# VH-VL binders against Non-structural maintenance of chromosomes element 1 (nse1): the designs that were tried, part 18

Target 1, 232 residues: Non-structural maintenance of chromosomes element 1 (nse1), of Schizosaccharomyces pombe (q53ek2)
Amino acid sequence: MEKERQDGLSDKHKFILQYIMCRTAGVDNEQVRELVQEQYGETATVEDVINELNNSLHNFDFKIKRVQDQLDGRLTLHFQNLSGDPVSQMATPYPPVQIELMRKIIEWIMKCDDYQYSLTTLQIQKLSRKEMGLAPSVIESHLHTFERDGWLRQREGIWTFTNHALAELDAYLHNEYESNLYECNACREIVIAGYVCDCGYCLHVYCCKHLAHVNCINCNTPWANATVIGRW

## First folded at step 24 (VH-VL)

Design q4 (from m4 with heavy chain S107A)
Fold by ESMFold2, last read:
Structure q4 (fold): chain C 232 residues (1-232), chain A 125 residues (1-125), chain B 110 residues (1-110)
Amino acid sequence: as target 1 above (232 residues)
Amino acid sequence: QVQLQQSGPRLVRPSQTLSLTCAISGDSVSSDSAAWSWIRQSPSRGLEWLGRTYYRHKWYNYYAVSVKSRITVNPDTSRNQFTLQLNSVTPEDTALYYCARGYQYGAGSYPFDYWGQGTLVTVSS
Amino acid sequence: QSALTQPASVSGSPGQSITISCTGTSSDVGAWNYVSWYQQHPDKAPKVLLYDVSNRPSGVSSRFSGSKSGNTASLTISGLQAEDQADYHCSSYTTSYTLVFGGGTKLTVL
């Protein structure tokens, strides 16, 4: 018998919150669902528990954000501090030069050509030398740190944001890079992996799986002609 | 626990504005996982979705084509509620009105998982 | 006049399977895989059974399944039980991201 309303968060809510907080790069939604069912019973939903946690966190400028992977739709949960500068909070353990590099990499990704929203290691090295005077070996060390800490991911030397970084940077990207953003017309989240029609109608890769129409919903041209966003 | 509590008049005269309020407890009207709808039901028309408002970096509104010229759905974050305003009502607007939360389980749909208690509104002189 | 066409009624005996159809157009059922099904018992608000054609929310029996082909979605109820007697409504998103309901189907369990 819990006294949730009298005492604020229950011990079970605090356990779930701490489980998510300790996993700074995010936690799989299904793992949290299993814990919720263990703590509250088989009919309890993760959605309701997270909602109740967010109601309690609201006054402290904290939030648990649910993020859907843009390619496969897998859901993860991320604890966020909504106060202050998200880039500085993202890079709190880093020296000032590395914070500046992170801020530049964000800019370079958001402003890159050809809808790529990603950069090669070589591109980062060239831009860093040109704009910051940094040596290639220094850049490789910093990129390794960003990958280890879950801010950037790479495949075959092509770097982009993790889902964790997108969650942390959401407000920052909207505020600073509004003209460089694509938003999904189905779920309204930022697109770095998806498709865009010439008319501007845009969908994540995963959200596009729900489109049954052969033509763009907005302009009725063939959807097969849409431009690919991202490298995936 | 999410609860939706409706309030508003049960009798409205033709040509007037129907105004209903849905107070939300246990969730936020600006939740990034929810959308907020008004739905009505009558024996002659069945269920009829009227409109939706929700927040994703800005407010989005969608209205059924049949009422689009007469309807507004307004969120109020300070009171944690949303309202229906339906102008120039006729007797054909007589129905049981529900507010409902749509929850985003998938990529872009909002199936209705919580409903208000319903308000039976009669439009008559 | 509903935007989506459902049969007015269907019936079946306990243990049987039945299927309820929901037919729209390329501007709704044929535009998105955002079709949902709701069960409504007398004097109660509807309850979601399926969303996005075939997904069941927590607590919905696996006896309820869904499919879609072209402009027609289907709800199948297997192993009919007395408590399945209710009204069933389909809904679909449109190309303008509005939502339309079907006219409803009364299921009678004999």
Scores: ipSAE 0.672, ipTM 0.844, lowest interface PAE 1.8, mean pLDDT 89
Fold by ESMFold2 at other seeds, look of step 24:
Structure q4 (fold): chain C 232 residues (1-232), chain A 125 residues (1-125), chain B 110 residues (1-110)
Amino acid sequence: as target 1 above (232 residues)
Amino acid sequence: QVQLQQSGPRLVRPSQTLSLTCAISGDSVSSDSAAWSWIRQSPSRGLEWLGRTYYRHKWYNYYAVSVKSRITVNPDTSRNQFTLQLNSVTPEDTALYYCARGYQYGAGSYPFDYWGQGTLVTVSS
Amino acid sequence: QSALTQPASVSGSPGQSITISCTGTSSDVGAWNYVSWYQQHPDKAPKVLLYDVSNRPSGVSSRFSGSKSGNTASLTISGLQAEDQADYHCSSYTTSYTLVFGGGTKLTVL
C-alpha cells in the first residue's frame, strides 16, 4: 500500500514523521526503531529513515534532532522548527508575560552559582518576585505549564531544562550565554549534568562512563576530584 | 540514502599536492550527527585514518600524527562536500583512498557506516 | 606498523566460535571505550560490525559480539559461516581524539 511521492517521501516516511511530530517532548529512539521495523521490515534501520526524513526536511527549515540523555544515555528524537527566534518559537502559544518569564528562567539557570544549572521552586519564586513582580501562585501556574509542555523538568523541586529544551535552545544558549557554558569534550554538547576537571576538561555523566582512565586524560589528575555540574 | 562519491586525480607526481573531493548526497556535511573522514589503505600499512572534520556549534578538525604537518580536510557546505589536501607527497603515499561518514550512534564516537567508492592514487614520476 | 596489535590470521571451521584480539595502550584502547570493529571482504570497503566495544548497528548479526579488558578488545564470531571469511580491523580513539586502526586479521573459514 505504501507509495513513493515525487517529493522523495513515502507514505510510511510521512507516518514516522507524524509520529515524532505529535510527541513534542520527544520520543524514545527505541520506540521509533520498533515502528520502523514494523513498517519497513526487520532489516530497516531507524538511522536511515531519520536521515532520509532530515534530507527532505532541511529545505523547509525543519529537523529531527537526536538527543542523548546526559545521565543515562537514553536516545530521544525531537522535531524542530529552525525558523526564526528559538525562544519565541518555543513559547508561541504563551502570552507575553510567560515568554518573558521563560527568558528570565533561562538566564537564571545559565547564571546559577556553584555549577548548579538548576533552580529550586523557591529560587524561581524569589527571583520572579524581585525582577518581574509576580506572585508565587502565578509562578506555580507558569511552571506547571512549562513542565506540561515539556520545556522544564523538576526533581524534588529542582528545575532545569528538558532534553527537548536543550535541543531547541542549543544555538540560543551558545549565542547568548557562551561565557556560562560547559561543553562535553567527548560529544561537544552542552553540559548541565556532568563533571568538570580543574583544567577545564568536561564530560556528561553518561559520557564519563565511556572513559576508561581513572585520571583526567587532559591533565592526569584524578577524575574523582572533578567538580560536579548540575544537581542530579 | 547516504552516498559518497569521490573524485580527483589517480596519478600524482612526488612533491605535488594530492587533492581529492568527496561529494555527499543524502546527508549534510554540517550534520550534527556525523563526522567526515579520509582513510587510506595499502598492503604495507593496512587501514590508516588520516583526518576528520565535523560541525558541532563550530568546526572541529583532527589529523593523524603521521600526516599532521601535510594534511588539510576542508568542508564545503555550499557544495555539500569535503576535500582532502595532502602536500608534498612521496611514493609512500600511494594507496587506495576512501572518504567515509562517521555516524554518532551515541556519545563521542563516530563509527564509519558509509564509505566512498575508493580512489587508487599512485605517486610516481 | 599499526598502533593496535591484531593477530595476522585466524582460522576456524563452520559452526565454531573464534575470537580476534586488538591490543593497544593506555593512550588509546585503555583511554576510551570507543573501540570499533570492521569487516572487509575482498575489493570492498570495510563494514562496521561493532562500535563502543560491544554495540551492534542495526542489521549486524548477533553472532558478532565484543568485549574489552584493560588495553585489549576482543571480537567474537560465533556460529562461523563461510561468508565470515574476510579481513577484520579494529579501531580506537586516542586521548587526543584521533583514531588508530589495528593491522588487520585475515579470517579463513575451513
Scores: ipSAE 0.655, ipTM 0.836, lowest interface PAE 1.6, mean pLDDT 89
Fold by ESMFold2 at other seeds, last read:
Structure q4 (fold): chain C 232 residues (1-232), chain A 125 residues (1-125), chain B 110 residues (1-110)
Amino acid sequence: as target 1 above (232 residues)
Amino acid sequence: QVQLQQSGPRLVRPSQTLSLTCAISGDSVSSDSAAWSWIRQSPSRGLEWLGRTYYRHKWYNYYAVSVKSRITVNPDTSRNQFTLQLNSVTPEDTALYYCARGYQYGAGSYPFDYWGQGTLVTVSS
Amino acid sequence: QSALTQPASVSGSPGQSITISCTGTSSDVGAWNYVSWYQQHPDKAPKVLLYDVSNRPSGVSSRFSGSKSGNTASLTISGLQAEDQADYHCSSYTTSYTLVFGGGTKLTVL
């Protein structure tokens, strides 16, 4: 971009940026750390390089977002376009009906009963037939595509967002589903795998590992009684 | 490289408002990996964290209990800075004031990796 | 009057290991594992040594290590060197997600 040239980004910074951009579903932070150390030396940090890249990118409505996995805390880096409609950008190669299906799956996940933030294949098939008239075989094809492209993941037929999808959808989910979402009280990110106390205090599974207290720090009831968010 | 440049008056009269500014270069005050704090240091009190502001979906503010009724920390995205406003100062507010960036390495904590140059503020007379 | 208690001073000879304690309550050190340690040389801003009890940022010597048990966190400096002579501060997040510092510890390298 024109500002990047004018800001004098080094060829090594551009190499790191291209490495991240070419891996649209996200890049493991450890892999980028190794590249940074190869390019700049063993004392160089990913944090400094990403910060310098983001300073150059922000005025063009791009950034690199760091995402922490809600279960194990693994960090990944994701290139984002901050302009426009996130769902349309996620689904640029898809036909309009498939874009509409993605919007519906997002809605169905966010409005799940019992804090599940996930859907079975059967639930998606039933809802898509009812609300969109789509056949189950069409849904199987579309779900395979969403999984391949890194938007949804499943385990034992239970579908939810990937970390990549959460990064891309962050603003959209806050704007459209604020009343349906929980934020982690430690890191302030959306929770789809974690715990919520009856008082509303909420933590990711991973963030809860840093809680040294056995009780909820907000209301002092046993944390063991907190409601599980998500299915993991 | 991130740099924090402080500015503001070094002498403030009792009962007035202490106002300090921290200009940020090499990062954004709305960074989703950072939080922005004011800390002061005096011989009698050591280091005292005063307050923090940061942006995620919305602006979050946290203030130390000792100053909560008198303090405001305000971000300014258009100038890429954040300010301290401490009302109704007394001589006990005389201290070396730092602004600092807290960086989130992955958990919900924000250890301070970059500090301003410090501003010695005297409250007297 | 600091929220966290540290010894006012400690000393050790070059090559020794020393440990600095930081004691709080169940509302801070005992609530989260968000304890950090800072080194401060005269006329300089503090420098982070450890975060989240025991993690070292890039560029911090492996001679610095940390631990926590209950309401007490500890910084251990192994193989003391002359440049380790400084003030050391602990910090902890509280249950209300505010932050408190200890009173500081002056380390003298004999």
Scores: ipSAE 0.649, ipTM 0.837, lowest interface PAE 1.9, mean pLDDT 89
Fold by ESMFold2 at other seeds, last read:
Structure q4 (fold): chain C 232 residues (1-232), chain A 125 residues (1-125), chain B 110 residues (1-110)
Amino acid sequence: as target 1 above (232 residues)
Amino acid sequence: QVQLQQSGPRLVRPSQTLSLTCAISGDSVSSDSAAWSWIRQSPSRGLEWLGRTYYRHKWYNYYAVSVKSRITVNPDTSRNQFTLQLNSVTPEDTALYYCARGYQYGAGSYPFDYWGQGTLVTVSS
Amino acid sequence: QSALTQPASVSGSPGQSITISCTGTSSDVGAWNYVSWYQQHPDKAPKVLLYDVSNRPSGVSSRFSGSKSGNTASLTISGLQAEDQADYHCSSYTTSYTLVFGGGTKLTVL
């Protein structure tokens, strides 16, 4: 770190920032850690470099957000725009019909029955036909685009948010879907893969690995009875 | 890079309110990776965590049971600081007071990676 | 009495391995794996050595390691060095998401 460049970012900070910005769907924290150590030496921390970048980015309503994967705990870094409507910002390159489809998919995921927080391709096709009049082939094309651009992911035709989408939509989901969302009691982030006790105490799959108790911390009911959130 | 600067009185009379301020530079009191604590240290009790405030879409506060009826920890986003207010102090509240940043490296714990310089507060008549 | 029990003192010779215990209850050490260890030299603030039982922040020597079984966490220092002479504190989160410290352990390097 170059302490004498107080009016702007050092060349090394700019390199790290550009590396993250060019990977709009997010970048693995350990890959950035390796780059930080190459640029600043083995004792440098990715946490300090990101903090210094964020202090500068704040002036422009930008941020690098660290996201923990809800299943395996892997950390990724995401360049984020803090201004404006999050859905419009994430969907800016798309025509209006694709933006409206994204808004609908967000709604359908958040309002899923049975704590699933995910939809099959068939469910998306049926809902889009019913609510938007879109043909199945159009939906498959749009879903491919959303997957390519890092907004949605799927396994065996089951679609849900990426970590990138969760980061970008965080404020939007809290504001618009407050009654439909679960938050992890350990890390306070939105849960789409985890467990919830009858009393409402909720943990991500990965955060649950830190629970040493066999019973719910809040109500002492067996944790084995907790309801599964998500399909993973 | 992150620095915590403490300010406040070093002598407080019994039954008064102890007020300490922790000014933050190099980070934000509303950071979504941090939590902000007050901790005190005395020969009789060692380290004692008093309370924590942090922001995740709303403000969360947690207080040690030993002081929960007398304590308030308040963030101030406009001045980028947080304060300790401890009411009705007694000589047993004499201690070295620290503010500290807890950093979330991953899950839901906040180990303390930055500490203020410490303020030795004496409660005496 | 401190909420978590640590030995008041331990000692060792340079190059030895020593272990400091931290014993709590099912409502703290036994509830979460959120146990941390801090090193404190005289007249200085504590410095974190380990978090979440066994994770080392960058810049902390691999000579420091941690483990936990049931209600007891342990800090192990291998290859003891003169600069390791300090006070060592454990902490744990409780089921109420508050935090408690151990009474501290004074390590003397002979």
Scores: ipSAE 0.653, ipTM 0.841, lowest interface PAE 1.8, mean pLDDT 89

